# VHH binders against q12xb4: the designs that were tried, part 19

Target 1, 267 residues: q12xb4
Amino acid sequence: MLDFVGLGLFDEKDISLKGLEKIHNADKVYVEFYTSILMGTDLEKMEMLYKKKITVLSREDVEQHAEDWLVDAKDSNVVFLTGGDTMVSTTHVDLRLRAADMGIKTTLIHGASIASAICGLSGLQNYRFGKSVTIPHPYVSNRGVRVVSQTPYDTIKNNIEAGLHTAVFLDIDKDKGYMTVNQAMEILLEVEGKLGEGVMVDRLAVGIARAGSPSPVVKADYIEALRDYYLGGPLHIVVIPAELHFVEAEALVKLAGAPEGILENID
Short names: E, the ipSAE of ESMFold2; O, the ipSAE of OpenDDE; V2, 0.75 times the mean of E and O plus 0.25 times the DockQ between their complexes.

## First folded at step 8 (VHH)

Design Q4 (framework vhh_lunsekimig_d3; at its last look DockQ between E and O 0.23; V2 from the best seeds 0.00; counts 0 for: pae E 15.7 > 2, placed apart)
Fold by ESMFold2, look of step 8:
Structure Q4 (fold): chain B 267 residues (1-267), chain A 122 residues (1-122)
Amino acid sequence: as target 1 above (267 residues)
Amino acid sequence: EVQLVESGGGVVQPGGSLRLSCAASGFTFSSYALYWYRQAAGIERELIASITSGGRTNYVDSVKGRFTISRDNSENTMYLQMNSLRAEDTGLYYCAASVRYTWGDYTEYDYWGQGTLVTVSS
């Protein structure tokens, strides 16, 4: 049997009781840290709390050598741990499909997802979100061309036109580090300067840091002002609101410090 | 230092074939999902095919059955075999790579090549 268990948002305590029970009953426990990470914990703390040895799988182990460890689930209990809610924003459904082809039963034990957490922290309604996007770190190609993705700008534009909020994920790179809200605002303004379509002009944004921690930060302001606001350490995420219902606008003002002037233009 | 270089574009008659290549450097190629996009004049760039790091493929309906995406991890190269070409296939073809599986599993990474021109002309 293969059980996929979500670890939640921040630390080793975010696992559900059902997830912990699966770990305790497992013959083998695997984790991958390449799709997500829990900033408030590490492998040692997880093993201490869960009272189980946990084997870290690389991307290659999961993507290219999955059968090397999946086969154990034919005759034993195997748990595969992922940050957040399992399957969310990953392609790990492929593992479930491979397991099914091998005659291996799978289950999902859910964890808290950043997708729901941003709604709770900001007060924005979950069903008013459109397609999400990631802002990658800009780079200079070997041909000397500076590459800044325009996809986040276009996605935000399309969502705004549909009245939908955008969840904007921020790149993580071994060399360039964890992208901050400040860097994200700078990048969006840079793309605005190149495209000139006005999408980022007078645009409200919400910066969220350390969701799930005891000290999250939620700050809403216009993009130019948010560019200069210090949100502290990682991980950061951005939300670009579209049309706001009164309750959403009130939540941004009262909970995230948005300028009160946004209340003047609601409906 | 990421680089994606497309090649194999050119002029071909309707019904003909072309094979596009995307040579990659500056990242761990085997770990990335890979994509082909095309852009016709006056139209926004559109996804036409994708292949995951594990080799699973996906196609839009307009190319399904005619185009085949593949990857060769030993050569750090992705391919698009284009058969039964039509005038509507004319455009710039871009390769792209995304790493949804590193830290930041919330959305795709976005690396792009500069494009290779395909012209299908009677």
Scores: ipSAE 0.000, ipTM 0.225, lowest interface PAE 15.7, mean pLDDT 86
Fold by OpenDDE, look of step 8:
Structure Q4 (fold): chain B 267 residues (1-267), chain A 122 residues (1-122)
Amino acid sequence: as target 1 above (267 residues)
Amino acid sequence: EVQLVESGGGVVQPGGSLRLSCAASGFTFSSYALYWYRQAAGIERELIASITSGGRTNYVDSVKGRFTISRDNSENTMYLQMNSLRAEDTGLYYCAASVRYTWGDYTEYDYWGQGTLVTVSS
């Protein structure tokens, strides 16, 4: 048996009682921290509270060598922990499918999701979101060229054209660290500069930091202004709103410090 | 500069076989999910096969059992072995890459090749 358990947003106490029960009954507990991480805790605190040893899996362990540890689930109870909610990442879905191919039964124990948290924090309506996207860290190619993905830009563009908001996940990299809202804004503006399609010109953006913490930060502003706004420590996420409902606009102004001028543009 | 270059296309009789290659450069190949698309004349481009960075493969039903997608990270090359080719397999075949594994919407992919033509005719 393989149980996928979402840990929630911030610390070890965000796990559900059902999740905790799964851990207690598990023979082996794994966790991955490359799709998300609980910034309010650490492995030791987790192990202490959960009363179980936890093995950290790398991206490679999960994506390239999953069979090496999945096989344990054929004869024992294995728990796979993730930050936030399980199956939000396509990696998790792939893992579940791999397990199924191996004849391993799987279950899901849900945790608090950043997908819903951003709605609660910003006041944006959940049903108005389109496809989400992740901004990957730019990298230098083997030819020494800096590579910036334009996929986020295109996704945002498509959503905006469809009148949908975009949840923009920010990359977590073992070497480059946690992408910040500021970095994300820079990247989007860089792509705007390259493509020149006008998607990010005077674009309202929402930066959210440390969702699920006792003191999350939510700041809405135009992308150039937000680029210079300090949101504090990780994790960060970005939302790019499309057309706003009046209630959404009001929420962004009152709850996220958006410029009041955005209210004037509401139909 | 990022490049995906397809090769191996050509004319083949029904029932024949072809092996397509997609040579990649300019990005960390091993970290990307890879995809084969094809586009027949007058038809929208369609996803036919994918392979994750970890080597897990997926196929559309129309090519299952006939096509095999694979990758060689040491050579930065993806392959598509096509057996038992049919007339309906005719089209431009494109390779694509995505840093995140997805299935479906091609707008989510980061890089595309220029395509290689496969013609299945008697």
Scores: ipSAE 0.016, ipTM 0.351, lowest interface PAE 7.1, mean pLDDT 92
ESMFold2 (binder alone), look of step 8: mean pLDDT 82; pTM 0.810

Design Q5 (framework vhh_8pnl_2; at its last look DockQ between E and O 0.01; V2 from the best seeds 0.00; counts 0 for: pae E 22.9 > 2, unsure alone 64.2 < 65, placed apart)
Fold by ESMFold2, look of step 8:
Structure Q5 (fold): chain B 267 residues (1-267), chain A 122 residues (1-122)
Amino acid sequence: as target 1 above (267 residues)
Amino acid sequence: QGQLVESGGGLVQPGGSLRLSCADAGFTFRSYAMAWYRQAPGKERELVARITSGGRTNYADFVKGRFTISRDNAKSTLYLQMNSLKPEDTAMYYCAASVRYTWGDYTEYDYWGQGTRVTVSA
């Protein structure tokens, strides 16, 4: 039996009671940390709370050598832990399909996803979100040229034209670190300077830090102002709203500190 | 250890005036909700005045009408104009900033200055 258990947003306590029950009854517990990172915990804290040894699987273990550990679920209770919600923003449906081919029953024990958390924290409506995008860290090519991806700019532009908000994930790199909202704003403004299309001019953005923690930060302001706003430690995410409904605008002003003037262009 | 720097304190006679300033070396002064607090020797720190990022102000009852809080976003500076000073106003005055906004009032401040002393003698 293979149980997929979502760990939620921030720390070891975000697991559901159902998830914890599955861990307690498991013969083997696996986790992967390559699709997401829970900033409020570590393996030791998880093992202490869950009272179970946890084996960390690499991307290769999951994507190329799944048979090495899936076979255990034929004759024992196996739990596979993932940050957030089990199948959201992961490729783990493949594991369910492989398990089915092997005659292994699977279940999903859901956890809170960042996709829903940004809606609750910002007040923006979930059905108003378009295609998401990640801003990668700029890099220097082998020819010494600084490369900045234009794809996030184009995705935001297209969503805005369709009346859709954009969830903007921020890159995580072992050498360059966790991208901040400040860096993301600078990158979007840099691309605006090259393209000159006005997409980022007087554009509202929402910076969110440490969703799921005891003290998340949610700050809405124009992109130019957010460039200079420190939201504290990781993880950060950005939302670029399109045209706001009244309740969305009011939420950004009252809950996220957006300039009150945005209410004037709604009515 | 502070990102906010107060100035303008000093010794003044009763009935006199002082203008306190709080400069921010941080990134986005415009986005902060800010306040002045004071602490007299042996007493708890108390709110004097506060101002939102958008300029809405509130004052403690004991200083209403005598003090004016203001901000200059272009200079990243918070001010407290203190008029008609009384000996009871003698205290250390602190600048505070919050990156969080609540409905109506500020309940928690994230950053504090080191303070500037105001002494109203005689």
Scores: ipSAE 0.000, ipTM 0.093, lowest interface PAE 22.9, mean pLDDT 85
Fold by OpenDDE, look of step 8:
Structure Q5 (fold): chain B 267 residues (1-267), chain A 122 residues (1-122)
Amino acid sequence: as target 1 above (267 residues)
Amino acid sequence: QGQLVESGGGLVQPGGSLRLSCADAGFTFRSYAMAWYRQAPGKERELVARITSGGRTNYADFVKGRFTISRDNAKSTLYLQMNSLKPEDTAMYYCAASVRYTWGDYTEYDYWGQGTRVTVSA
């Protein structure tokens, strides 16, 4: 059996009791940190609290070589750990399907996810969100050209036109690190400069840092201002609101420090 | 501009075969979801085949087992083996790559190649 267990948002204590129970009953415990990482803990602390040895899997181990370790789940209990919820903002459904193809029964133990936490922290209603998107780190091609994805810009634009908020996930790269809200704002403004469609001009944005921690930071402001706002250490995420419900607007002002002017645009 | 580079297109007779390649010309090949699209003259761009980071594949209805999408992460290359080509397969073929955590539809791919032309004609 393969148990997918979400670890939650911040540290080793965010795991559910059911998740912990799965770990205790497991013959083998794996974890991946390439989709997300618990910034408030480390592997040693996790192993100490969970009282179980944990093997770290690379992206390749999961995406390309899963059969090498999944086979253990045929005859034993295997736990696969991820930050957040294992199936939220991940591609781990592929892993689950692969397990199924191998005749391995799977279960899900849900964890707190940034996808829902942003709603609580910002006051924005989850029902009003559209498609999510990830801002990838820009890179320089082999041709020496800087490549900046326009997909985030377009996704946000489409959502806004539909009256929907956008959860904007920020790239995690082993070499480039954790993308910050500031970097995200820069990238969006860069794309705005290129396309000139006006989507990001004076656009309200919400920066969130260290959700699930004892001291999360939530700051709403126009992109140009938010670009220069210091939110502290990782992890960061961005929300781009569209049309606001009056309660959402009030929440952004009172809870996230949004400019009071946004209240004037509420019907 | 092109971070992906397609190759392998050309002129082929009906029933013939081509093997398209797409190379990641930028950052480290991340094994994200990738796809082949095509656009015939006067038509909209359409999906041909998709492959997930985990290697699962999906094909358009018109493929009917004729094409195979695959990837070589070591070579940072995506392939499209096209067999039993038909005149209606004539199009510009594009390679696309998505960012992790996303699945492949047209609006979810972050990077596109410039395309390679495939012409199927007697």
Scores: ipSAE 0.033, ipTM 0.572, lowest interface PAE 3.5, mean pLDDT 90
ESMFold2 (binder alone), look of step 8: mean pLDDT 78; pTM 0.803

Design Q6 (framework vhh_8pnl_2; at its last look DockQ between E and O 0.01; V2 from the best seeds 0.00; counts 0 for: pae O 11.4 > 2, unsure alone 64.3 < 65, placed apart)
Fold by ESMFold2, look of step 8:
Structure Q6 (fold): chain B 267 residues (1-267), chain A 122 residues (1-122)
Amino acid sequence: as target 1 above (267 residues)
Amino acid sequence: QGQLVESGGGLVQPGGSLRLSCADAGFTFSSYAMAWYRQAPGKERELVARITSGGRTNYADFVKGRFTISRDNAKSTLYLQMNSLKPEDTAMYYCAASVRYVWGDYTEYDYWGQGTRVTVSA
C-alpha cells in the first residue's frame, strides 16, 4: 500500500492526525523537498515528532526511478510525504498512476494547501480565482540568450479580463533558489515592458510569505511598490486580484496593508 | 518563441519514416513536460504527442500507432519517431516544454521552438 501524506504549510506540526497515524504504521517513509519544503522545520525535528526514520528522495528518485521504491508498497506499508497537499501544485498524480499500473493501492491523506491558505490570509473569495500559473526563473541559454516565460503575464491578463483573481506560484530551483515576490514583480514588469499591453500598470498584487507560520507576511500594494517591499524569507507566493468585491478590498486594506485609496473605486 | 531547436524534418515519400529531434542544451529537460505540435498552412496548431517528466506518454488519435514520442534526459533531447507517414502529416512540427509546476495542466507550454518542416509527397 502507498499512502500519500500532505505535510501542510510550515512546520512538522502541520501534519494531520491521520497523516501521523499513517507514518507510525509505515514500514518505509519517504519525503521529497523539491516541490516545496517546510521552512519551519528540518528532517531531525520531523523524525523526532513522527518517531520514524524518513528517507529523502531526490527529484530523479521520484520522477525517473520511481519503480525502485514503489515496489516496496506491494508487500508493505509505504508513506510518501509532500509539503502542502500531495496532489496540489505537484505532478505526483503520475506516481498514483504508476502505482496503479503495478497493482499497488494508493490513498491520499490531505494536508493544508497554500492554494486555500491564500484565500484565508488575503480575504479574497476562493470561488473568484481563475487558472493559476507559475513564474519560472529566467535563464540564459547556451547561446547566451535570456529566456523569460510570457505565460504568467498572459494568464494574469486573461483572468483579469474575466474578473478572476490569479494565484501565482513562484519557482523553486536548485541553482537559483526560492523565487521572491520582489523577483516576481520584476519579471512581470519586464514582460510588461516587452508587450506594452498595460496589464501590470497600476496593478494591485498581494505578496504572501511563510503561510502557516506564527508570523506570516501578507502585503498588498501596487506591483511597482511591491517590487521594493521586503517580505523576509521563503516561501513566497503572489496573488493578482481582479475586480474586487467591497469586502475583499476592505480585507486587503485592513489585513494586508493595501493603500486605502483602493476602497474609493469599489462598486 | 524560445531556444528549443527542432531538427530532422525533410521531404519523405508516403509510407516513409522520419525522426525529429528537439534540443536546448541550456536547461535540463528532465524537469519538464514536453510535447510535439504541428501546424499545416492555414490550420490551427494541434497536439501530436506529449510526454511527462516521468515518461508517461499521450498521443493524438490521428497519429496513435504511427508515431512514438521519447526523451533522453541525459542528452536533453526530445524525439518524435514518425512511421507510416501520410501526405496529411505535412506540416511544421514544433517542440514545446512546460514548467513542471503549472497546476497539473500540461496543455499550457511555456517554451516553443521555431519548427522543422515535414513534407510527405503526394
Scores: ipSAE 0.005, ipTM 0.392, lowest interface PAE 10.9, mean pLDDT 87
Fold by OpenDDE, look of step 8:
Structure Q6 (fold): chain B 267 residues (1-267), chain A 122 residues (1-122)
Amino acid sequence: as target 1 above (267 residues)
Amino acid sequence: QGQLVESGGGLVQPGGSLRLSCADAGFTFSSYAMAWYRQAPGKERELVARITSGGRTNYADFVKGRFTISRDNAKSTLYLQMNSLKPEDTAMYYCAASVRYVWGDYTEYDYWGQGTRVTVSA
């Protein structure tokens, strides 16, 4: 059997009791840290609390060579750990399907996810969100050209036109590090400068830092202002609201420090 | 913000017909469920008809086949064809736009028009 267990948002204590129980009953425990990282803990602390040895899997181990370790789940209990919720904003459904193809029974133990946490922190309602998107780190092509993705801009635009909020995930790169809200704002403004469609001009944005920690930061402001706001250490995420419900607007003002002016445009 | 604008209201005799229009260009019209409401003097606002983004329709009981709600996504326009009008149909008619999801016991609609007046009188 293969148990997918979400670890939650921040540290080793965010795991559910059911998740912990799965670990205790497991013959083998694996974890991946390439989709999400628990910033408030490390492998040693995890192993100490969970009282189980944990094997770290690389992206390649999971995406290309999963059968090599999944086979153990045919005859034993295997746990696969992931930050957040195992199936949220990951490709791990593929892993589950591979297991199924192998005749391995799977179970899901859900964990707290940033996808839902942003709603709680900001006051924005989850049902009003559209397609999510990730802002990738800009890169220099082999030809020496700086490439900035326009996909986030377009996705946000489409959502806004549909009256939907956008969860904007920020890239995690081994070399470039964790993208910050500030960097994200800069990138969006850069794309705005190129396209000139007006989507990001005076656009309200919400920056969230260290969700699930004892000291989360939630700040709402216009992109131009938010670009210069310091939110502290990682992880960061951005939400771009569309039209706001009056309760959402109030929440952003009172809970996230949004400009009071946003209340004036509520129908 | 006044994104929805109703038109087509007016004075009509009993048995007559009117076609109301509601136009909006401020959002992706095709993504929204739309509705017509009406409010008579001294009465509460009531649903007349609604149409999903996919074109499914629903009508209030009092409509009894007299009214037809339709939409033209290409024109971002909502219509209410009203036939066999009665004096009791006299009201301010409002169009409304709603996202797919309903937020609990709060309003179902995110946008409202200013209304167009329909008066049915001999």
Scores: ipSAE 0.006, ipTM 0.252, lowest interface PAE 11.4, mean pLDDT 91
ESMFold2 (binder alone), look of step 8: mean pLDDT 78; pTM 0.801

## First folded at step 9 (VHH; framework vhh_8pnl_2)

Design R1 (at its last look DockQ between E and O 0.01; V2 from the best seeds 0.00; counts 0 for: pae E 13.1 > 2, unsure alone 64.996 < 65, placed apart)
Fold by ESMFold2, look of step 9:
Structure R1 (fold): chain B 267 residues (1-267), chain A 122 residues (1-122)
Amino acid sequence: as target 1 above (267 residues)
Amino acid sequence: QGQLVESGGGLVQPGGSLRLSCADAGFTFSSYRMAWYRQAPGKERELVARITSGGRTNYADFVKGRFTISRDNAKSTLYLQMNSLKPEDTAMYYCAASIRYTWGDYKEYDYWGQGTRVTVSA
């Protein structure tokens, strides 16, 4: 049997009671840290609380060599841990399909996902979100050309025109680190300078840090101001609101410190 | 602006084979979804094949069984093995990459190459 267990948002305590029960009954417990990172914990703390040895799998172990460890689930109880909710924003449905091909029964034990947490933290309604996007770190190609993706700008533009908010994920890179809200604002303004379409002019943004922690930071302001606002340590995410319903605007003012002037434009 | 670089295109007889490659030295592929697209003159760019970071593949119906998409994450290289080539496969072939954090729309790609030409002589 293979049980997929979501770890939730922040630390080792975010696991559900059902998830912890699965770990307790497991013969083997695996985790991957490449799709998500729990900033409030580490492997030692997880092992201490869960009272189980946990084996870390690399991306290659999970995506290219899955059968090497999946076979254990044919005759024992195996748990596979993922930050957040196991099947959200991952390719891990592939593991379920491979397990099915091997005759292995799978179950899902859900965890809290950042996709829902941004709605709760900001007060923005989940059905008001359009297509999400990730801002990748800019890079320099082998020809010496600096590459900055235009896709986040275009996605935000299209969502705004449709009256939809945009969840903007921020890149994680071993060398360049965790992208901050400040860096994201700078990148969006850089692309605005090149395109000149006005999408980022007088544009409200919401910066969110450490969702799921005891004291997350949620700050709404215009992009130019957020460029200079320190939200503290990782992980960061951005939301770009479009047209705001009156309750959403009040939530941003009262819960995220948005300028009160945004209330004057509400239909 | 795309900085992915395709190679391996050329002129080939019907029934022949080519292997296309796509790479960029400043680009780590392992977390990215990748695809090949093609565009014949005067036509819309169309999907040929796609591959997830985990190796799952999807092929356009018009090329299934003849083409194989693959990736070597250690070398950060994407491949398209093209067998049994037909004159209608003549097109500019592009590789594309999407960052793994993008939700929902698997047709949207952040980075594109400049293309490599494949010509299958009638």
Scores: ipSAE 0.000, ipTM 0.370, lowest interface PAE 13.1, mean pLDDT 87
Fold by OpenDDE, look of step 9:
Structure R1 (fold): chain B 267 residues (1-267), chain A 122 residues (1-122)
Amino acid sequence: as target 1 above (267 residues)
Amino acid sequence: QGQLVESGGGLVQPGGSLRLSCADAGFTFSSYRMAWYRQAPGKERELVARITSGGRTNYADFVKGRFTISRDNAKSTLYLQMNSLKPEDTAMYYCAASIRYTWGDYKEYDYWGQGTRVTVSA
């Protein structure tokens, strides 16, 4: 049997009692930290609290070599841990499908998700969110050309036109690190500079740092201003609002320090 | 990225004591491995002491029980109690917070303060 367990947002204590029970009953426990990381804990603390050895899997282990460790679940109880909630990533769904193909029964134990946490922290309404997107770190191609993805810009644009907010996930890269809100703003403005469509000019944005921690930071401002705002340590995430409901606008002003001028644009 | 601010450095006579502090702003202090480093003029930066998030400590060989690293998670502050100071301990002392990437490979990144100067002289 394979149990997918979401760990929650921040530290080892955010796991559900059901999740902890799964771990206690497990013969093998795996974890991946490339889709999300618990910034309030580490492997040592997790192992101490859960009373179980945890094996960390790389992206390659999960995406290319899953059969090597999934086979254990045929004859024993295996737990697969993820930050946040399970099955949010398509990678997790793929694993579940592979398990099914192997005749392995799977179960899901859910955890707190950043997808809902950003709504709670910002005051934005969950039902008004459209397609989410991830800003990848720019890279230099083999030809020596800097490549900046336009996908986030287009996704945000499409959502705005549809009157929907955008959750913008920020890249986690083993070499380049955790992308910051500041870097994300720079990237979006860079793309704006190239495309010139005006989508990001004076665009309201919400930066969120360390959701689930005792000291989360939520700051709303125009992109140009937010680019220079210090939010502290990781993890960061960005929300780009579309048209605001008056309650959302008030929340952003009162809870996230948004410019009061945004209230004047509310119908 | 947070900010680390060291304090407590100064001039002290051989055999004297100092207590260094490192205040954390913008980090989740309790989740980070913390460390003190020092750099003497003309020398490379070297590890003095390290303390894990769980409170495990490691010391450089030259410490020989003279220094004690500790942390107060409630105050988000790292300390280095230095006793029996020697002239060779003269250096800029830096506080570092280490974050680990755990994608199957363990890679650590350090965030640094600006340092506090310790001078041991008769």
Scores: ipSAE 0.015, ipTM 0.404, lowest interface PAE 7.1, mean pLDDT 91
ESMFold2 (binder alone), look of step 9: mean pLDDT 79; pTM 0.813

